# Designs tried in a protein design chat: VHH binders against MYG1 protein YER156C. Part 1

No score or structure here was measured in a lab: all are predicted.

Target 1, 338 residues: MYG1 protein YER156C, of Saccharomyces cerevisiae (p40093)
Amino acid sequence: MNSVKRVKLNSKMSKQICTHSGSFHADESLAVYMLRLLPEFKDAKLVRSRNPKDWEASDILVDVGAQYDGVKFFDHHQRGFFETFNEKYKTKLSSAGLIFKHYGRDIIKTILNNKVSSSDLDLLYDKVYKQFVEALDANDNGISKYTIPKDSNLEPNFRDNAISIPGIISGMNPNWNEDTSDESFDRCFARASEFIGGVFVTLVRGYGQSWLPAKALVAQAIDERMDVDKSGKIIVLPQFCPWKEHLYELEREKNIEKQIEFVLFTDSSGAWRVSTVPINSTSFQFRRGLPEPLRGLRDEELSTKSGVPGCIFIHAAGFIGGAKSKEAVYELAKMSLA
Structure headers, positions and changes below count from the first letter of each chain, unless a header shows other numbers; antibody chains are not in Kabat numbers.
F, E and O are the ipSAE of ESMFold2-Fast, ESMFold2 and OpenDDE, as the mean of both directions, binder to target and target to binder. V2 is 0.75 times the mean of E and O plus 0.25 times the DockQ between their complexes.
Where letters were taken out, [cut] stands.
The coordinates of atoms that the task and the answers printed are left out; those that the model quotes come from them. Centres of patches stay.

## First folded at step 4 (VHH)

Design c2
Fold by ESMFold2, look of step 17:
Structure c2 (fold): chain B 338 residues (1-338), chain A 123 residues (1-123)
Amino acid sequence: as target 1 above (338 residues)
Amino acid sequence: EVQLVESGGGLVQPGGSLRLSCAASGFTFSSYYMSWVRQAPGKGLEWVATISQSGSRTYYVDSVKGRFTISRDNAKKSLYLQMNSLRAEDTAVYYCAKGDYVWGSYRYTFDYRGQGTLVTVSS
């Protein structure tokens, strides 16, 4: 009789994520969700505990443990913690910001099904932090949205906490007059984490699938601008897209800062628009406006006075106009250059 | 501005009774849950009892069930706590609280603004 060979079982144990027990906030609710998007932690169990034994048993801790080492501990409550996202930001990180800082690129790639280049990933990483995660960091650290002088008597016209993400998450905690056991808090946390995670994923997809592709359209329009007009000051977008931010950035990248003055595109009806370019994103001034005598005119009056058939309107402020054809909006832009 | 004014506290022997009152103003009293909370000397706040907007639902911490009765009079904008069979452990400052979650930040706390009323139970 042959001896039975003993086979050593190989097992892959699930990772463990830990955060604090009790009342929860948007910070750790998002942090836990983000971690579970990563392959390493997708099957991880969650332990909500203030017991150091649970911390010792965990593979990663968020918003608990009073430490930050960039590997296991991702808390921000300890004295001497001043980490920011990078040198461009003054906002102190919360645990959500810490997780995003360390894993945000992998998280974004996962959400976008790896359909993003390295350079595009850099753009999305900064964009998502700036537009979403920074505000959560600020909220969790008690940083005011505005710097208001102490002697000011400014007051808000209304309350909006109940429709803010932090306020909504706070409202997902068990009410004081309901079951306030640890088990109840854990159930409510799971719902809160799913909620803010859904908001986060939707936002990332919007930037990755809508905002980001617009850069390529603007870049192409810039590259072809000499075919539109020899001045190089007019571009044509193949379709409407969020172009302004990209235009300024691409001009810098291509060493043509401030050269583009008009952007032509179609609206949803198939009609054409001619838009001016603001001096910067915060100004009502434009680099070059549509002709002052034509502002506020419409239809036949505009067409007659401009000498351009098929005009629809020029806005009274002169920042945008419309016409039935590409040729018409081109002529409105061209005469504005004179 | 929300105002809550507590009264009716005092010194009593164990087994005695007191009735606490709270006069409310500055908000639509009948639209809110109302509560009594208490703070023993040197200790944190403890929830005691809560009553719904109409008074149809009442809730009590276990230690006072059967001894305390919360009630309200919406016409008089008044909240009451009838305290019977008082024990030394009931010694505390009692606060009337507006249980309004709409005003909560990331910490849900009772909105109590009065000075409270001291109940001392001593043999």
Scores: ipSAE 0.000, ipTM 0.098, lowest interface PAE 20.3, mean pLDDT 84
Fold by OpenDDE, look of step 5:
Structure c2 (fold): chain B 338 residues (1-338), chain A 123 residues (1-123)
Amino acid sequence: as target 1 above (338 residues)
Amino acid sequence: EVQLVESGGGLVQPGGSLRLSCAASGFTFSSYYMSWVRQAPGKGLEWVATISQSGSRTYYVDSVKGRFTISRDNAKKSLYLQMNSLRAEDTAVYYCAKGDYVWGSYRYTFDYRGQGTLVTVSS
């Protein structure tokens, strides 16, 4: 009896993820992708179905099944569902938020190859939700970004839904006049899931590998600021990094809010930059600008007029400039403080 | 118990044709995507082709497009790979696999595969 040797590709029984069939949205697309990032679900099968039998056979359900238990059922469509990420957030969770709430730390660890401390992980966990997942939850639950008074006549100048991630995902569904078979939807879903997943992973990596490491550089620069200039208003970074958010936070922590006015750093070309500090993270207004008479000037003209050799440019709006040397950008900053 | 049994492999000359078959049992065959994968000597496992549950959709690795055809008979619980215009580089052990296909990144998840059938293309 020639024993038919079955060769399992995976030593462990693969899990099964279930979501709903038919038209799909961004939340379950991301939810499925996030799960598959985890070792437990790395080789999981995906079933898109509204059949309770398929639900029963699955290990985890996202965006289907009308239940939430934090173990197998991760749906948000049922009556009486009011879950949020935590007490700080009022946005009702979608399937993306539910999966992230329960698995988000592990997901982040996986994406970052476990090169993250516990404290940093908590920071990133909140940051990723706030900057990415909440918006998806809001979109799926029909929550607007803005609260507009009923008597307001405010109208958008343009429409941006089609270029939003949820809009893009929606557009990835089969068209009505195309193949609308379950198989077609499944293929489109897979593509959508990969798309949004790619965006998500890129974002998380950015935060973990770029944003987070910058905190230490900014902190050090702040600590050394008095050696740079006795005013304490100029800091020097060893290179460009995402410094703004960290600067604000660190200023608060150190009780030196709004004291720093200029940030000096080298750009990718090796030139030096002198950057103003915005009033806040969303403002184009700066705490202190570069000298108005020098704004918009370049190269020799700028160098001559400023008296600073090696200048490259000062932006017309006055929020940033550049020069060939650290000394030059320092002088430009100093001129601005006078 | 899931079983996949490949057949049809053999020695063939370049430019020749071969048809592989896979007999499936132990699961609802018509409910799953099915795939062919291959492993050349000294190389890793390579995806070759996938077919949807109904057979309405087929997917191929670029190197076999226009030469290979995947098909299935759900009533017979059988998967097929028609290989035409065979090349030396097609030499490999071919496996029938039960798995899902994820479009975009060309991600494949397979839980079972057969023992394989050897295809040798040589003059």
Scores: ipSAE 0.000, ipTM 0.237, lowest interface PAE 14.2, mean pLDDT 90

Design m2
Fold by ESMFold2, fold request of step 32:
Structure m2 (fold): chain B 338 residues (1-338), chain A 122 residues (1-122)
Amino acid sequence: as target 1 above (338 residues)
Amino acid sequence: ELQLVESGGGLVQAGGSLTVSCAASGFTFSDYYMGWSRQAPGKERELVAGITSGGSTYYADTVKGRFTISRDNAKNTLYLQMNSLKPEDTAMYYCAKGDWYHRGSEYTFDYWGQGTQVTVSG
């Protein structure tokens, strides 16, 4: 102040986010994190409360308030709530899904530092919901991953709750024999929100910075396939990239479904790989396998039996092999076509 | 075949008592911790009570001193005795099967039943 002292009223301009107090789960932990990524809520205070006065004082509420209006209230527990991400999805939204539905494009754009086209943003919006947020919505709404027939004898081979995100978040609540004050729950919530937020951001960056750019590499490899081999069944990638989903999509778009059988690329060491193509992204079956008599062989034995110098290995299941040169992996793929 | 079938829900007056039960099948019941959760209209699903295979119990603060969880391993049945019921206890009550591996908390649950409705009037 270079002038005379003046009396004035100063107000803090921070927004306030509210969710419920007590035990917390994955959906509101992510919802709060996602909101705090947005410029509007970056500096927002978090109030965890079941008191309507706190709800009234807040700018946005997640997972509390028994109402959904798309502006202030983003709860999903009320009767008559059937909102889904869009017509293509049957999974009812949790508070995480509601926030992602309304803000997901802005959230993704922020995570990627605005380095994403409008059309790519649409792709990522659907991809991230399908691959991550939908499962949280389903878990919070008690939707089973599988429809299990009555009187089925299905048993899991092992337990995996402790390594699942919902299980980990549940375990981050205060233990019953420790401090269970509201303040303790708030501290534990902050830790849980940061944890699931880190997982979410890593996944979004992976799709935006790795998965999405790989499409162009796969498209080019497909366009050049006749130069690799006249069958058109072998493509060469300039380096490893996440190619499978793009391959299936591009085959459909180009009306060559199920034609590509082998993908050649270098690994991080500079050695070459020959990969088969699964019949679909979740199958253990491949369109065409590496030669059965060569599966499980390595080095000199493989090179001798195949007649191809410089082989390193063929996996016992036959889905991938390695060699020291591009020509070697090409010959392994070529002989598999016969 | 994993099944949890709740029963015993119904309408009860405030201050009254009710016992809900859960018949379990398709797993070795005595090896797993079990629990009860509830979901009231417009509220998040809440873990109400839990019990380990060794008999140690957990109760949410909202029900401590009023609810008692128990199990009968011979009958593969889980129970929740609810006393001094309040209108705010109105909810769908779900039986929950715990995971064998109890790491990071007392209770982690990997399967829920279809639930039984408890309605407390007055």
Scores: ipSAE 0.000, ipTM 0.091, lowest interface PAE 25.3, mean pLDDT 85
Fold by OpenDDE, look of step 17:
Parts: sequence; C-alpha cells; structure tokens
Structure m2 (fold): chain B 338 residues (1-338), chain A 122 residues (1-122)
Amino acid sequence: as target 1 above (338 residues)
Amino acid sequence: ELQLVESGGGLVQAGGSLTVSCAASGFTFSDYYMGWSRQAPGKERELVAGITSGGSTYYADTVKGRFTISRDNAKNTLYLQMNSLKPEDTAMYYCAKGDWYHRGSEYTFDYWGQGTQVTVSG
C-alpha cells in the first residue's frame, strides 16, 4: 500500500469563503461560522456574491454556485442533488450539512480543544448532526418534521417559526424599509452567523463535556447493578447525569434491553432520587412505576405508609420519588419490584 | 486491514473503452469519498475523478465528458468507465480512499491501491 499523500494546505495563505449575496438563511450562516472555526479558514475573507468571477477567486463556496464536489463547491440548489449525511439519514443536506459532513469532525475537535478520543469524536459527529444540523438541513430544504397522512385534517394550533433559529435569522435580515445595501446585508449576516454559531458551539460543548462523560457513569452503574440488587433491575449513579439515552444504548450493547427499571442518584441538594425508566426515549410511560398507593404522598405520611423512613415524596404520576438516604430510595424501588 | 484492489486494466486501442474497478475492504466504504488517480511514466500523479459518499462527482478537465466515476456501496466497489480513450490516457490508474480530514481546496486521500495499468495504443 503506497504512502499516505496528505496534501497539507499551506496554512499561510489567507483563504476566501464565498456565499450568496442578498437575503441570508440559517444554513449558510452556520456554514460560514463552522468554516471559520477551523485553522485553515480562521482568517478567511468572506465574500457574499453571485458573480462567477468572485466564485473563481474564492477557495470555497457555500450555498452558491449550483455545484457540489466536496472540494470547492458546497451548494445544494442544483438539480440532481441528493446528498445526505450518510446512509442512516434521508434528509437532503443544505450548505450547513455539507460543510459539517466534510469538516464536522475537525470542527468538533477544535471546539473541544482536541480533548476527545477518536471513538468519541465519531459519536459526537453523529450526535451533533442528528440533534442540530439535520434540522437545519431539513428546514432549508423544506422538509417537514412529520409525515402527515394525505387524509389528515391536522392543523397547527400555533406558529412557531419566529422562535426557531431559522426564523430568528430570517428576522435578522434588513427590512425592506431599512438600509438594503450590500454592506448592510453583510453586517446583518455577520451578526446572524455569530448568533447561530454561538448556539452551535454551546451545543457541541454540551455534548462533548456533559453528555459524553455521562456515558461512562451509566456504564459503570450497569456493570455494578447486581451488587446493588440481585435482580439487576436497579442501578445507582454516583450523581445526577443525563443517563436515559446512554442507558438505552448500553442496554442494547450489552444485550440486556429493558431489564433496568429504576435509577437511583443524588440530586443537587444531596437528597436521593428514585427514577423510573421510560419505555423509550420519547415516552412518558415508564417500564415500572413506583407503588400506586404511595403516589402523591410526602414526608411523614409517605414514610409511615411505605414503612420506609426518611421519604420525601413520590410524584403523583409515579415516575420519580425522593428520600433522604440511598437505602430509603432503594427500598422504595425494591417495593416497586414486588 | 484496509485494502483497495484495482482491476480491469489492459491494452486498448485509441477510441476504445475500458472500465476499471476497485474492490474496497477494511473500512466503511459508504462513508468515504473515493477517487481515481493516474500516473504516466515520467509524469506526476494526477487526480482523474472523485465521488462523494452520496454520489456527487468531480472530473479533471482532461477526462471530463469521457470518463465516468461511480460507486456501488452495497458491493464496496468503485468504478471508472473510460470512453474515447486516447494515448495520453496511458497510465497506472490508482484507486484512492478519501480522508476524514478533508480540505476545501482539493481531495485528500489516505490510502491508495496498487494500481491497474491502462495502455492506449495509437
């Protein structure tokens, strides 16, 4: 196998990014921001133009040029464009998705200051697309979040576009009765790009620094579950963390799907919680609830009726409870298993 | 282990057609852009064609309109159909795997096959 020819782009030359002029949208706003996160484009000049001469003079085009080649041209408006993130996704990419597809790993790595393993990077790469970029792609390409049957008379109860990121960015364009010069649009675009970029970076950091570390905690808790209870249905987290998604995934990985029914952890106040496990990530229904006769009870009444000292509460819906000690919440969970 | 194995090269007369193939293994083929490069004796290796995971294509000006790059993700196979071949197309043709660390200026590849020889007689 012949030698890895890595073409190192000479980092010393200022690059030029080109997007379209006029009204702008969320996708190219994010695309430009993402590119500028990278060392290669950190100092890149931005040109907003529909002139082919400007395209030729640019190093990379986003959302303009009616071509996609994965090198210089990153547009999605051309006929015959069907590019998706990968085979797992059906959503046609916008300029944001195109840039993320090609540069997303480096972008994430940059945001996280290179403190991410290769395996974790791949996880984050998929997660960030799924949770953020895909929605932008869909919105830009006019893809609905829902598939509604043709015979459906469903009507929205309200409009929410104005509170969406694309809607917000749309509103950041110059008004018709304001300065509509190219310079004005450019200024507004810069602001829009910074806005959505800030949201994006925050999201990536959240996943990288909060969500991802929780996986190890959940995994450890699962591994120790038999020491907690011989049934294997109760796990104990050392602290609160986003455990739900990780639990489902880890159950699958370990071939123990749907086995865990209760999660115990301390909350920020130092009290202990007993949480049920939802049937799935989108359901409010739990695999097993806390005892119905105890639901809605608090403090001494709950402690007396349950026979468990130090109880604080059980939610009326039965999906969560609390007590002053680990032992107490364990007993509540155990009682629920009986 | 990552492998790229080219096949289909040979001798062809000017104006003729030839299809070369590349069998890929050892990585998730469908996730990567792929490409064909060629190297003639005494010349530098040049990119001939590229294709993204979604099927978008790039061609060098010298082969545009004559060559077609395609891929079958189910078979982990890359193809280059070459029509209207010219003596100038004589070269070793290499299959290449794209890098995740793609740069905006050009295709970057991290693995290359052993190549298949294409010879076009005048």
Scores: ipSAE 0.014, ipTM 0.310, lowest interface PAE 8.2, mean pLDDT 90
Fold by ESMFold2, fold request of step 32:
Structure m2 (fold): chain B 338 residues (1-338), chain A 122 residues (1-122)
Amino acid sequence: as target 1 above (338 residues)
Amino acid sequence: ELQLVESGGGLVQAGGSLTVSCAASGFTFSDYYMGWSRQAPGKERELVAGITSGGSTYYADTVKGRFTISRDNAKNTLYLQMNSLKPEDTAMYYCAKGDWYHRGSEYTFDYWGQGTQVTVSG
């Protein structure tokens, strides 16, 4: 009597998360995923329902229930809701932002296997909100990316919604001409939540395991800059790392704003690079460029014209160059200081 | 071949204790939630206790405080410790394997053992 028999039981064995039924968005798809990263909600049941009985039976509600209390209810649709992540932000929270505000530190710790200091955790908490969660909050609340003057006639050069996370999640809903039962929506929601969750976890790991450790390397390079060149305008990194944002922040912290003009580092092949420093992270302008007559030159021609052996290239726009040795990239930077 | 083999049933006096066990084979035991159900003569099958892969437990109101479900993943064995037994506990007890993916608003069982009879006199 080894017959297979499926019996469906609605038994309370673990915590229960509730969100709304029907069409879903990136907001609650991420919120549910984030909750399931927490030990308390690891094995939680998900109920997608607009029935108040299901709300009462649930331990936590996201994006439904028209309440926000920071414990059980995490909705943002009700009148009088004005919450932002903190005083630095104007973006009104969605349910994703609410969950991240209340649980984001624990979520980050879990993703990083508790290998993060309290100080680093605070930095990552703000970084992840600023770089990822804020945009989801903004999208869900209909907040424009730009402040647009009333008399502007701006036109887009192309459409990009289908490659955006909110657009992709929207496209994961059942099509109008397919099965649109509650069961179909629930299956599609599970796929969407897994998708955005994977993107989120990858981003958090990148900041925690790559971006954050780079700060120490940049700080040390700044501290040693007078040994590289007496101007103090050239720093050397022991290897490529994401240095730009850290450089601007460390300059402010050390009261040397705008002093660093060139960053030298090795690429993956062991060759050396000399990079300019942009005036800010959004500019194509740099604090000091590589020599204009050398831009766009390569190899022997560059080496001959510069008088520096072993050059490989200087980019046509003058923002970066390469050479076979540290000494060569240093000479290219030094020439630029004038 | 997937198998669930219950054992440990028998005759017990009211107020007594009994442990039933379930030996599992043919699947990765530690990845699935498991449960015990029972069926008394002429009654519907009732979920008595359940345990997730992570160790969270469920008990029917009629057995709370008297029954304890546990699992030993090294031995691929599910247990039900039954204390303070009552005549109303008389039933065939079935080991049940959950679906691999126990996500969503329900728990689905996809395989059942042969059962072991528990009879409580007195």
Scores: ipSAE 0.000, ipTM 0.217, lowest interface PAE 14.0, mean pLDDT 85
Fold by ESMFold2, look of step 17:
Structure m2 (fold): chain B 338 residues (1-338), chain A 122 residues (1-122)
Amino acid sequence: as target 1 above (338 residues)
Amino acid sequence: ELQLVESGGGLVQAGGSLTVSCAASGFTFSDYYMGWSRQAPGKERELVAGITSGGSTYYADTVKGRFTISRDNAKNTLYLQMNSLKPEDTAMYYCAKGDWYHRGSEYTFDYWGQGTQVTVSG
């Protein structure tokens, strides 16, 4: 006999999280924040200690204890530790990566107020690791962003550590000539954990509430592309959305790689845009540009020279243009295909 | 059809250990938080342990440090490892399925199995 009945869980079961004392870094700062997003650890006591008695008294340890058992110990410093997020990744996990590996789905569900399907959750789990957590793992394990060929004499044009998340967290430690008591370190850690946690939550919400819903819009636009133009090279989105990454992935999934050259959409003002498609997600080059003689022109001059009424502009580099109507941006894209 | 089938109950000596398990079917197991509740004679049903879809765990104070909840999403199976058992742990143990979403630290369950009896002699 199975009936629906609400049972209120006693959520006042206090837990204790432990990490190391002293100087802190981005990985345990995020790890602690992520744990505290979970109902079990929301009100958990944080102990920053290198004393084994504190480890024994704790329910979960991050970045301390020299063990990884997937239950209580989530350290990555011990000899023989080679864990990665999964077989697709070579980056060794830090404590943040370990916590995300084990609890990342629950963490994402909590951030999104459980308004996410199982399939979407799998996408977000991988996306958030790839775009955020992996870099923290890499930073903590000293892994370089690039494999630079030997004999290259590359010098950076500027230093950027102070504007990186790990650099910012490092700078939140007490300075050597300030109060360096355990209490000071703990206070500074709390501030750092809150900072990186806010960054993390904002990123997760962006992927879950903006990036992910855009996939369906792009998929539909692709499915309808032959009704837009028989070439199949032009798609129409009902509104601006983050379409680029989805476009490349959907093209691959649908076996139409590199076919789409223009994306039409409305902006927030109700005007229409015609965008080119970059050759890949990080390139400033496009698959096909807007007509070179029209680049940099605006308003009536553009309308007259193009023969398309209602034009607003074409960017000087030719990667995007605007017009008052859907028909106008379509004509600009169509003439670009010639 | 949605089913939760508990097994592994039985008679055990005080201080002993026992593992109960719950086979789930008829829903996407990995999407839901799950729990174990129990009801002893003359007492209200209480939530003993819970586990989120990603593996985060909760325990009632009465079992803290002695019971471990776990799940195998590949096998659609929920487990409760019970160590250092006491006569007070004697109860019918029910596998419980949460709704699609949980709301912070408060969990709501909308389906229970038939239960498995655990009896601890002292």
Scores: ipSAE 0.000, ipTM 0.194, lowest interface PAE 15.5, mean pLDDT 85

